# VH-VL binders against f1miw6, part 3

Target 1, 251 residues: f1miw6
Amino acid sequence: MPHFAKPLLRNIITRNLFNSIKKKQCLQYLQTLRTLQYDGFTTVYFGETDIPESLVTGEDFSDGYYMPTPTWCVVHAGGSQGWVPWKYRMFLRDELCIKQEDNLFFEFCDVVKKAYGKCAIVVKERRRQDATRPKEGKETEAQAHVPSVVNLTSVTCCPEVAKSYGHKLLTLPSPYNYLNPLDSAWSSLKWFIINNRKEFCLQSVDGVYSYQYILFSDLISKGIERINLSKWRTITTKVRRWENYYLGKLS

## First folded at step 1 (VH-VL)

Design b10 (framework fv_bermekimab)
Fold by ESMFold2-Fast, scan of step 1:
Structure b10 (fold): chain C 251 residues (1-251), chain A 124 residues (1-124), chain B 107 residues (1-107)
Amino acid sequence: as target 1 above (251 residues)
Amino acid sequence: QVQLVESGGGVVQPGRSLRLSCTASGFTFSNYGMHWVRQAPGKGLEWVAVISYDGSNKYYAESVKGRFTISRDNSKNILFLQMDSLRLEDTAVYYCARDQGIYDSSEYWYFDLWGQGTLVTFSS
Amino acid sequence: DIQMTQSPSSVSASVGDRVTITCRASQGISSWLAWYQQKPGKAPKLLIYAASSLQSGVPSRFSGSGSGSDFTLTISSLQPEDFATYYCQQANSFPYTFGGGTKVEHK
């Protein structure tokens, strides 16, 4: 049986206020997105996912041999037209800022302008820090509901840069992340890795796997390629259906 | 056990009013969007109206807009269709139907459960 | 409004035959299409949703295909209980619209 705990009265009031604010933000996001789509903007979802090497090897630690697992950050974008015709990026997490991250968004905006014309670029709202889930039931958190933060990834997405290329940058409110089809694409990539990782593990010695960066990069590339136009159309169609529901519910 | 039962159909004079009811049982009625679909004798299916799970959103076919009102009572598991200013072209069997999915889960906006239908006719 | 054009209006068939029914939307509806079966004096029954997904309890001889604007319902080997009228329905946008129906009757 599931266990349902009811919040204390103060927590209920804070939660209801937070939810009301997020409901209004989502409605505004959806209305703005629909207006842009009506005006001929192509919708593209831009973001990243973390792929820890433990996902590839199947383990973080072995008996008597404990090491931090390096994490790779994959950056890409897509929509109903498929993956954007932009070279996706893959960085070690701790090296992302050194890999010219400030230039990535400029390059991205130029590429999608040439491919699609004016775009509505959707990014996730930043509401999590240090892997901590948002805490509801604290009155001070209602005061911390600042305007949506544009940068939800390690790559800085500047609204002014997007505008200079004729694009519009939108932030999707955090409780509604399932309105982002890119998350489904990332899930498919991770499932592909799990099902095909054995081909890319070169040896196991006392439970410790080794790999080569070239083979690891190839595994990631093949996983991305498996998320074809047909898959993207299915994913975006499902998201569109949820958007229609929320437009009705939130109005 | 999962069923929809319609009532309220009958013979009516043009310009009069009629209220149809649809009673739900065997499922959590308040989690589902509900629709009215009609079928004129010997003709195909025609969608009439929808109401969201909480009653806050409604949409109507153009042919009935301004004359018909869809509503629901979630405490009693009843769906209603108030039909005003009835016309001969409203002659049909009226079905209530449930959306396949629950709005709080992944949506499938198809009709997986239908009532038996209630006939609305005119005395000419 | 999205218009749904269903073809043919009727099909004469025998038990064991393969029956194909087509449905065309006036604009792209992705995979937002369902197929229903209706027998005389009865309410419609959902057969297929999301263009190709078989509803629980429906025999595997029924299948759906298509996306965008062109869709097909196939009955691979017609059984006596399959003589009925079939309807397609789009769920892409309001108002929801149905095809005109296809009556599958005995030869």
Scores: ipSAE 0.000, ipTM 0.389, lowest interface PAE 17.2, mean pLDDT 77

Design b11 (framework fv_bermekimab)
Fold by ESMFold2-Fast, scan of step 1:
Structure b11 (fold): chain C 251 residues (1-251), chain A 123 residues (1-123), chain B 107 residues (1-107)
Amino acid sequence: as target 1 above (251 residues)
Amino acid sequence: QVQLVESGGGVVQPGRSLRLSCTASGFTFSDYGVHWVRQAPGKGLEWVAAISYDGSNKYYAESVKGRFTISRDNSKNILFLQMDSLRLEDTAVYYCARPYEDTAMVTDAFDIWGQGTLVTFSS
Amino acid sequence: DIQMTQSPSSVSASVGDRVTITCRASQGISSYLAWYQQKPGKAPKLLIYAASSLQSGVPSRFSGSGSGSDFTLTISSLQPEDFATYYCQQSYSFPYTFGGGTKVEHK
């Protein structure tokens, strides 16, 4: 497979995404993951993707459209065994921080424990999304020092919660996207949406938002189901080839 | 090594049909959606059609819808474009192109292109 | 359909010059934009995907920026091999659409 070739890694290097700290973190991640796999841990990749409503509707907008598009956050997990037997979650990004519950990750850990036993749960390195945004207007300096999380939150994954179920939580360092099979799964989901939205997208009917949501959630569900066990095995095989490459390169 | 090779282009007449083929090698063809893009002599690029990795979903540019049919044979690693009711405005070099799926990007950017096959219109 | 308006249609430049090409979408396309280079008689070559990601093997003098509706391709120091036609392309929704192209030619 030529697309696993060294030119793809040159692209990452050329973008100045590699530094000594990230290389060391990647090597430590890979060595830890391999050790856990050897010890019988099932690898599960847990993550999220953003799906803007405009990706689904394909609506024509006026010139100079600068308004934020409503965006949905889809949360799921999978690995060489396919999607985990856990109902994926979908949150409106604007509401994610107020609708996310601490028990979500507890439920997830319980489900995969019952399905696979002890798991190595891999999550992406979280971007610092709680950074204080610059204050605007004539507010005093003392009044404007509250961190902002508007539209920037993610599902919280606690290492202690994972450990209580016998799992290990690992963080995949950025920028090593090729080591995360979920990114390929998300790309396949979005490809499915683009290819199938013409059939599923509903024009406004009596201004009924919930009707459009039902069709949207159905489209997402079908896209997720299309990424079957065979596709997941193909994706995870590609990840394994990248892991072997990086282990050789960074050791 | 990773390559797409088009064939089947030629000189056509109004109302005739032509079938283009694109043979893939060096990668798992069945993992990728694939596209047809054309370019009229001295003009810009125009997207024509796309087919999903399993052949279940197809999309067409409005100008070719109802006249062109995209299909694929994953067992032979071949993409097809059946062009019916050809018109003068269909004169172009036809490229097959593969999106850069393994980049872990949601966007379809065409990393691999064929050499192109010329469809000309005579009368 | 999403219209992609590319400007300028042509630019005359010398080796070492900084060249900037602009692409405007008729609606928001997030970062679903790619840039291609095409030389006469050849297939297009991918330069930038996802608006700002440099494709493998493409020199670092090429860079892309923008999100939403306005995008730019920059060549920081033009080389002899860079005289070509450049196209932007959106993959946000079907039908996929290309810009009209910008020809970068010798002064």
Scores: ipSAE 0.000, ipTM 0.405, lowest interface PAE 16.7, mean pLDDT 77

Design b2 (framework fv_bermekimab)
Fold by ESMFold2-Fast, scan of step 1:
Structure b2 (fold): chain C 251 residues (1-251), chain A 122 residues (1-122), chain B 107 residues (1-107)
Amino acid sequence: as target 1 above (251 residues)
Amino acid sequence: QVQLVESGGGVVQPGRSLRLSCTASGFTFSDYGMHWVRQAPGKGLEWVAVISYDGSNKYYAESVKGRFTISRDNSKNILFLQMDSLRLEDTAVYYCARDLEYGDYSHAFDIWGQGTLVTFSS
Amino acid sequence: DIQMTQSPSSVSASVGDRVTITCRASQGISSWLAWYQQKPGKAPKLLIYAASSLQSGVPSRFSGSGSGSDFTLTISSLQPEDFATYYCQQANSFPYTFGGGTKVEHK
């Protein structure tokens, strides 16, 4: 190799090592999940999604127009049994009251324990976003963002809290987030919003925030309800098919 | 075997209507969103319409909005496209396609029918 | 509407060649991009979804890359069965839109 190509070779080796490490982490995650399932743990995917007001109003950021918009955060969980029998949460990310949700995960663990017994609770790897491998320098493009001084931490999932209820908390490695069926549910919710927003957004009640919240929460509730047990069984079956594929490919 | 079979295409006069059908087999039809995609002779692919798994949500390309209606019968595993006020510009092979709903990361068309041709007499 | 521009519109290649097709979105679409192969007289076949994920049963010589507005489909070593037209498709927003297509022809 010529001397001037040595830094490029080191970069290639580093990228390949990163991918190798993430594949090993995914294999370990899948093996652990299967072991827990065999031991009688019910798999539950817990997470959140952001519904920017631009999605509801029909504005989009993809034309290079950078406008700060309020974002609604929806927190829920589900699996092959459908949505968990727990009231989903919905709040504005920029509201201070988000920081008052410290007891949320405790309540969640108690509810699923009573409903399903011991659970394998799966959450996405979000903490180490810096560790994500770049893809042609445009990996950071998001559908929406809210530039705000407000802390965006919405729900903290503590392994010790899960363990106190007999649960196991698992983190799905970031490059394999698509092995989370909850993401398919969120896509269906956003799909419902896009197709029904005209009906809800054309309703006018003098712009009062509490009424807007009720209309928005009704739209979200109907969208969540549309993701019924049959839909959940379909998306979890698709995820299981991909999990089996990766177990065979990575081992 | 997973299969989609279109029917109902043919020769029509401008301003008339046609109803296309797409019969699904080998999978649980009611679990999937479905699309219509068309391709004019010698031209590229053009997305036409989509319907959600339960039929409650629909979306159309602007060129067909108000003229075409997508619908489905989950009890019979059939997808429909009712095409009214047909124009010469609607000349195309019409494909039905199954939506690969893959989390927040993709929507794509993983299974396609063989296509049905819609063309016009003078 | 999001316009998808493919380059080149056609490419002449020989078996064993590396073929690269590019797709540019008029707006950012994150990774909401799929690639299809279409042979004359046949329906399209899904190759890549989520910009870089290889569809089951598709040979490993096909790969996708990119995010945001610029995307690439690469065929590392062209085979006789790869002579076809290739299309990109965005699913970021309605209406979904396809690129104009790239025809890979025998040299």
Scores: ipSAE 0.000, ipTM 0.444, lowest interface PAE 13.8, mean pLDDT 77

Design b3 (framework fv_bermekimab)
Fold by ESMFold2-Fast, scan of step 1:
Structure b3 (fold): chain C 251 residues (1-251), chain A 121 residues (1-121), chain B 107 residues (1-107)
Amino acid sequence: as target 1 above (251 residues)
Amino acid sequence: QVQLVESGGGVVQPGRSLRLSCTASGFTFSSYAMHWVRQAPGKGLEWVAVISYDGSNKYYAESVKGRFTISRDNSKNILFLQMDSLRLEDTAVYYCAKEAYDFWSGYYDYWGQGTLVTFSS
Amino acid sequence: DIQMTQSPSSVSASVGDRVTITCRASQDISSWLAWYQQKPGKAPKLLIYAASSLQSGVPSRFSGSGSGSDFTLTISSLQPEDFATYYCQQANSFPYTFGGGTKVEHK
């Protein structure tokens, strides 16, 4: 008790070294992003959020039994220009265990190139498929031309694909959540759902109350539309202030 | 066995409209982007249009933009090309082409037999 | 638009010959290039994708090489069924564009 175990102390030292590395990665990320912005690249933040159906229905599973609820993964992108002019996607979490939507990132890169020209595409750091060197014995000729990738739950984001459209793919280090405006947009969406779910569950028809069935997507679409250009400009301005703070502190 | 069968081609007058169809079988149609590619008699290949797997996104060659509309019906496995304000330079065999991957790679692993669009005097 | 220039426009060859066809893009397209074979009156057939990857079912005598803006299709030993027109296609960005074609014809 009065002494720290050697494994615990080593873990603390390792974590502090990891945090130092992440600070350097953040500084490099910010310097690269600023350079791209000065060179005319439009910044777009690409990501996903999970919305359980229980958030819409208001069901409470705190009864002590684990009952899996269907969870939807929503994929979209935005920036200071608002949401990108690309139809957001929704997938059931259960389906993502079987198949990922590899076609989405190609389509996304083409859409934003047509809308904005060259873009700095920012994705949040997640588990990477390229954590180890390529397995030469398992590598196919077709796969050999595809560089290291970063996978969202629903989408494979390939730097080479982005580059082929003139874009640059950047990974935001995970400890720096305040540098991702998309997280604020997702929070706004979830609060919209909570505050408006009752309006979509019951209506009077010919003097008789009945359930109004709505597609889960309709409520989500309305929530996304509520996060307008003005809202996006507000949240990206706050991100810019945090970026300036970190650039000054980490340099 | 992947099969793509085009139909709807024929002889038209300039300024008229024509609708092409492509019926797909042997693969999960709703998972793949689909393209239209044309070839004028004795000439090379020209890309015309693409539609995403879910129909939400579409792109066109400048020569047909504003005149042609690509669409799909995933419940029936049918791809369409609505051609309005047809011009003599639209004379070609029109091919339906399937993306090789379930992402927009731009590679076409299967093509239909083609349907000829030509003009009367 | 990205322009694709193929050379030669035609090549006369005999069975057993090595045939080389080149394709030049007006912009850097990385490795986003495909090669197609088209026989008279038939639809095109995919031979090579991603500049150098051989499509399943295509004979090993076909090979592709190159990156950036300069690409080559090689047929190491021409067979009777290889007399056809060959097209390159860039898959880097919309609009997708094809080369003008190279006709491989009998000597």
Scores: ipSAE 0.000, ipTM 0.398, lowest interface PAE 17.4, mean pLDDT 78

Design b4 (framework fv_bermekimab)
Fold by ESMFold2-Fast, scan of step 1:
Structure b4 (fold): chain C 251 residues (1-251), chain A 122 residues (1-122), chain B 107 residues (1-107)
Amino acid sequence: as target 1 above (251 residues)
Amino acid sequence: QVQLVESGGGVVQPGRSLRLSCTASGFTFSDYGMHWVRQAPGKGLEWVAVIWYDGSNKYYAESVKGRFTISRDNSKNILFLQMDSLRLEDTAVYYCARDYLGSGSYEPFDYWGQGTLVTFSS
Amino acid sequence: DIQMTQSPSSVSASVGDRVTITCRASQGISSWLAWYQQKPGKAPKLLIYAASSLQSGVPSRFSGSGSGSDFTLTISSLQPEDFATYYCQQAYSFPLTFGGGTKVEHK
């Protein structure tokens, strides 16, 4: 098959396991997640993806100099129960500083508590470059494992807020993206956009900004809807297999 | 197309050793985790051991831990189970089984061999 | 270890009957449960994975349901080829464990 080969994925994962700090972070994440699942916590993966308008229009800017097309940030969450019954958010990248003032995480925690009870909320580790660079080996495991605040680009996730609703907030270390089923959901959404964009973008050629937004949001909504419970179960089953593989490698 | 064929079973004395083999064909053996499962005559299924696709990780049932060793040769498409210090309780048909969908996972078992019988004489 | 308790141990049924087999895990295993069919003298065959997903080539009269600790295999209308022993299996954690089996036999 000319599709991405599983042996290449395994090779990448095996190499990433050599970073001792990241191995310990991943093992702690997996052990904590399993403990919470045994305690009755529902696992939900909360995250974002970028959808450039060029993915929707299919334009190529090889001729002349043009400003890059705007990029939309889509925020949603899901798990083995399907998409959470929370209205997904969509922001223009240029407006994210303004939108970050909204307390969306409070609303999210309330919605998932009402839908599932107590949840283990998993977010990706956001990498930040600091001006101070400690020498390798001077970082402690405690320093590596305890962030006081976790941020997505679009929303601030506070462990204290999650706790106030009975939830636990977990950070998935960045090299282990294969442990996040939301990435597969985002890939399916983008595939749907590419294959269905012509049905929605013909009118956007005539368009005004507000009408383009309505058509684009409809396309996104249809794409999200196509990632149904059955598809989410398939995606989360694959993640569970990778979790078992990593637990074997890291423990 | 996909086939798993076990061999090496037979009659043994308690306390001795036996090595089982499972020859795989019809698929890329190195892409799949492999298991041994046994079944005592007239009894249910009991999981014995697993080996990852690359041979890097192994797990064993408590009843066989320290006595049995699972291994594989990906160049020859062969899975092995080395059984030391055999006991009467090890009397069973031994099946090799393949993980469904690959990816180094251990579930579910989509293809099984026909089994090889291990039994004891006095 | 996760103990899998299967009930009943045997059921007598006729062709056309609805057969229900239950499986209970000693702890939560999410949807990490598979069902197998074994005919006398043969190796087991996978019927259902992820608690409710039907394996390719398996007849639609077989269905699985449940999550967490309680699971059910249903055969909606028993056929002559369905007289066999059925096993549930958890794959949530090592060691992997099977239920004790349910023998579906002729009345």
Scores: ipSAE 0.000, ipTM 0.403, lowest interface PAE 16.2, mean pLDDT 77

Design b5 (framework fv_bermekimab)
Fold by ESMFold2-Fast, scan of step 1:
Structure b5 (fold): chain C 251 residues (1-251), chain A 124 residues (1-124), chain B 107 residues (1-107)
Amino acid sequence: as target 1 above (251 residues)
Amino acid sequence: QVQLVESGGGVVQPGRSLRLSCTASGFTFSDYGMHWVRQAPGKGLEWVAVISYDGSNEYYAESVKGRFTISRDNSKNILFLQMDSLRLEDTAVYYCAKDIEAVAGTYYYGMDVWGQGTLVTFSS
Amino acid sequence: DIQMTQSPSSVSASVGDRVTITCRASQGISSYLAWYQQKPGKAPKLLIYAASSLQSGVPSRFSGSGSGSDFTLTISSLQPEDFATYYCQQANSFPYTFGGGTKVEHK
């Protein structure tokens, strides 16, 4: 039987150490979050999701070199109180980077302070973005070995800005995505899109480009609105159950 | 250990109703979307319906839309298919199936756990 | 609805043969395609998901390839337990749709 390169013992030891570090980070995250919640902080999950146009159209319009269709980045935040009373943002994502908007996080911090008072703002640990290289699926360990300031949205989330409004910015460690209710909200948005895209007509006929965008943005808005307070309470209750599980497992 | 068990199939008359159940064990039922798939005798597989992990979203094949209702009880780990206005064309073995990935932030790719099926057939 | 067309509808093969099954979608489905194996009287078994990802516990002789509209399931060296009907299924959009099936028979 031919042998492909076996992992060196060092790789196994490094992986075990990495897993230990991530477990400790998760435990610290959970303990910090629970302490803030006890102290009256409102938990708000802030993040983004990618909506490829092919998810809306059911078609692959990508010809030539590109397999992925154009992708839209949707930025929003929510928690047990529902979606935050902040206008979600939506913009095109290019192959190398996404457009960043200055001052957006300042506006966000002001809005949630006015709505909820002091907040614990939770963002995901940032993964290094790849331009066009094929992905082999080895992501979580690579993420943890890159020390970084954590900004997991198209908007720069500055801890000092959050603090100036009385907020705390927390980072959810990358392998524990199950602790992020926003991922469930994004899944529901995509479900809504698939269920309702049948009425979304994309035509390659001259003069319909602006109308296509209006229909696309309307579909996204309706999908976001469908994720109501009741649904948010359901998904945050599920997250709470997983938090309790991990607190018991990791402590 | 990971298991889906269907029940409620049987012999019915056209125009009547029947309710199928699917009991899940060995995994966190409330984390996964669930599907109903049917197969007519000697024919291929036909997708019938899906319900999201929390029961708030569902979708139906055109042939059953308005007649069938998919639902779930996450407290009891049970999936249901309420079949109204049954037709001879609904004769099939009905399978429940679990989506391969947890719905929280992941894509749907296929169905990795299937029940053994329950037969729905008609008397004259 | 997205229509899935499989070819061939049946194939006669011997142990050790390479078997290739093709699946074509009526519109682009990216990589949202799964392959299933079904033996008589039994529930389907997932073999491949996301067009090319091998399900855990499935022998390495099974492989999937393709993207967009054209997909292939390959069995590199047919074994006695591989005589079954194979189905492709798209998960790109609702309703999900299956191919008509390909029966791999003894010859």
Scores: ipSAE 0.000, ipTM 0.462, lowest interface PAE 11.3, mean pLDDT 78

Design b6 (framework fv_bermekimab)
Fold by ESMFold2-Fast, scan of step 1:
Structure b6 (fold): chain C 251 residues (1-251), chain A 122 residues (1-122), chain B 107 residues (1-107)
Amino acid sequence: as target 1 above (251 residues)
Amino acid sequence: QVQLVESGGGVVQPGRSLRLSCTASGFTFSDYGVHWVRQAPGKGLEWVAAISYDGSNKYYAESVKGRFTISRDNSKNILFLQMDSLRLEDTAVYYCARESGYDYDYYYMDVWGQGTLVTFSS
Amino acid sequence: DIQMTQSPSSVSASVGDRVTITCRASQGISDWLAWYQQKPGKAPKLLIYAASSLQSGVPSRFSGSGSGSDFTLTISSLQPEDFATYYCQQADSFPLTFGGGTKVEHK
């Protein structure tokens, strides 16, 4: 498993308590998900990823040089059945407050209900130190628990809306990100972008790079299409192995 | 100082029972899954059994299933292996081992005891 | 059960030699693999976890590689303290299984 950087805690007791809470949350998540799957719910993972224009240019902005890089937020969902038959969305970060669609989740729930019937919709717990996201939640909450309403940067996910379509909304605890196959799909998309970026036209205006949107959106669409049903089955098989591992270990 | 210490090994007759113990110190025992691994004289490592952090889940190698029972007492920081219907094939050094200490998401064994020998005579 | 096959069963080497040990799983295990070192009369010691991650305190001459079904442990320049038996272990699913071991011995 990938090792992500965590703050080094001097107080080992506090770290152990936090880890114990997250282990119990993960166990509860997995048990709930398995119960829903037994009851005929289709699992879909719903989320977003940020694609900075620097990922396309390959430019290094380190060593004290600051060049503002526009960042695109891509929203999609998928699972063992492949990408959901829902048009993915793409938003420019600096315009997100203007273009945010509060009814997007209603449309999503309707589409997956028509495609799969009742779904277990899995979203990631909001990252505490995600600098690319607007601060939408209470960061001063002393107790670690799942938010009552989960807001992504681009959409508001309401459990009551999901329920009205027959779905269940689940939140995956943040330390167990490897239980989310969508993260692997995003990595594949970014790898595709890096290997195909030389087709892009790049324009520089006053030290800020800009892209031709049509070419950029086409590259994103091609990258998404390359993550086909076979690739999704491979990704979800790995996640199921991790789920079995955690169920055995945490139970 | 993280430590595991096995005890209870000895000389037994085939068909009898023996209970091994493993005492943990220097870490929060109740946060970790723990394993029994054995090694017959001159042979390789063989995984025997495991128990989850709270004792709710237990796993056994097929060769010991139905004969061995793993249990733990988190209030006393002790792991047990109850071995019934012992066979000559069970002759081995028995190690207790803790699952990885950094991340709860690993079945890797980062802390091991010194081992306790189980052998047979007639 | 996932069968773990190690090769070779033994290797004769001298101090300074590069030693490679291979481990094959009977099915895909992603990167859920660990390597252990065992010296005569001692308990095993964890060297590498998640196929390629070096355990804290283990010398950098040890490295692991591989994913899926084929894995390799490499000792880049063998030291006197490295003469031991090495085991791979899959961590994908229960029952956990070890390879048969590879004994690294003096020439």
Scores: ipSAE 0.000, ipTM 0.410, lowest interface PAE 14.6, mean pLDDT 77

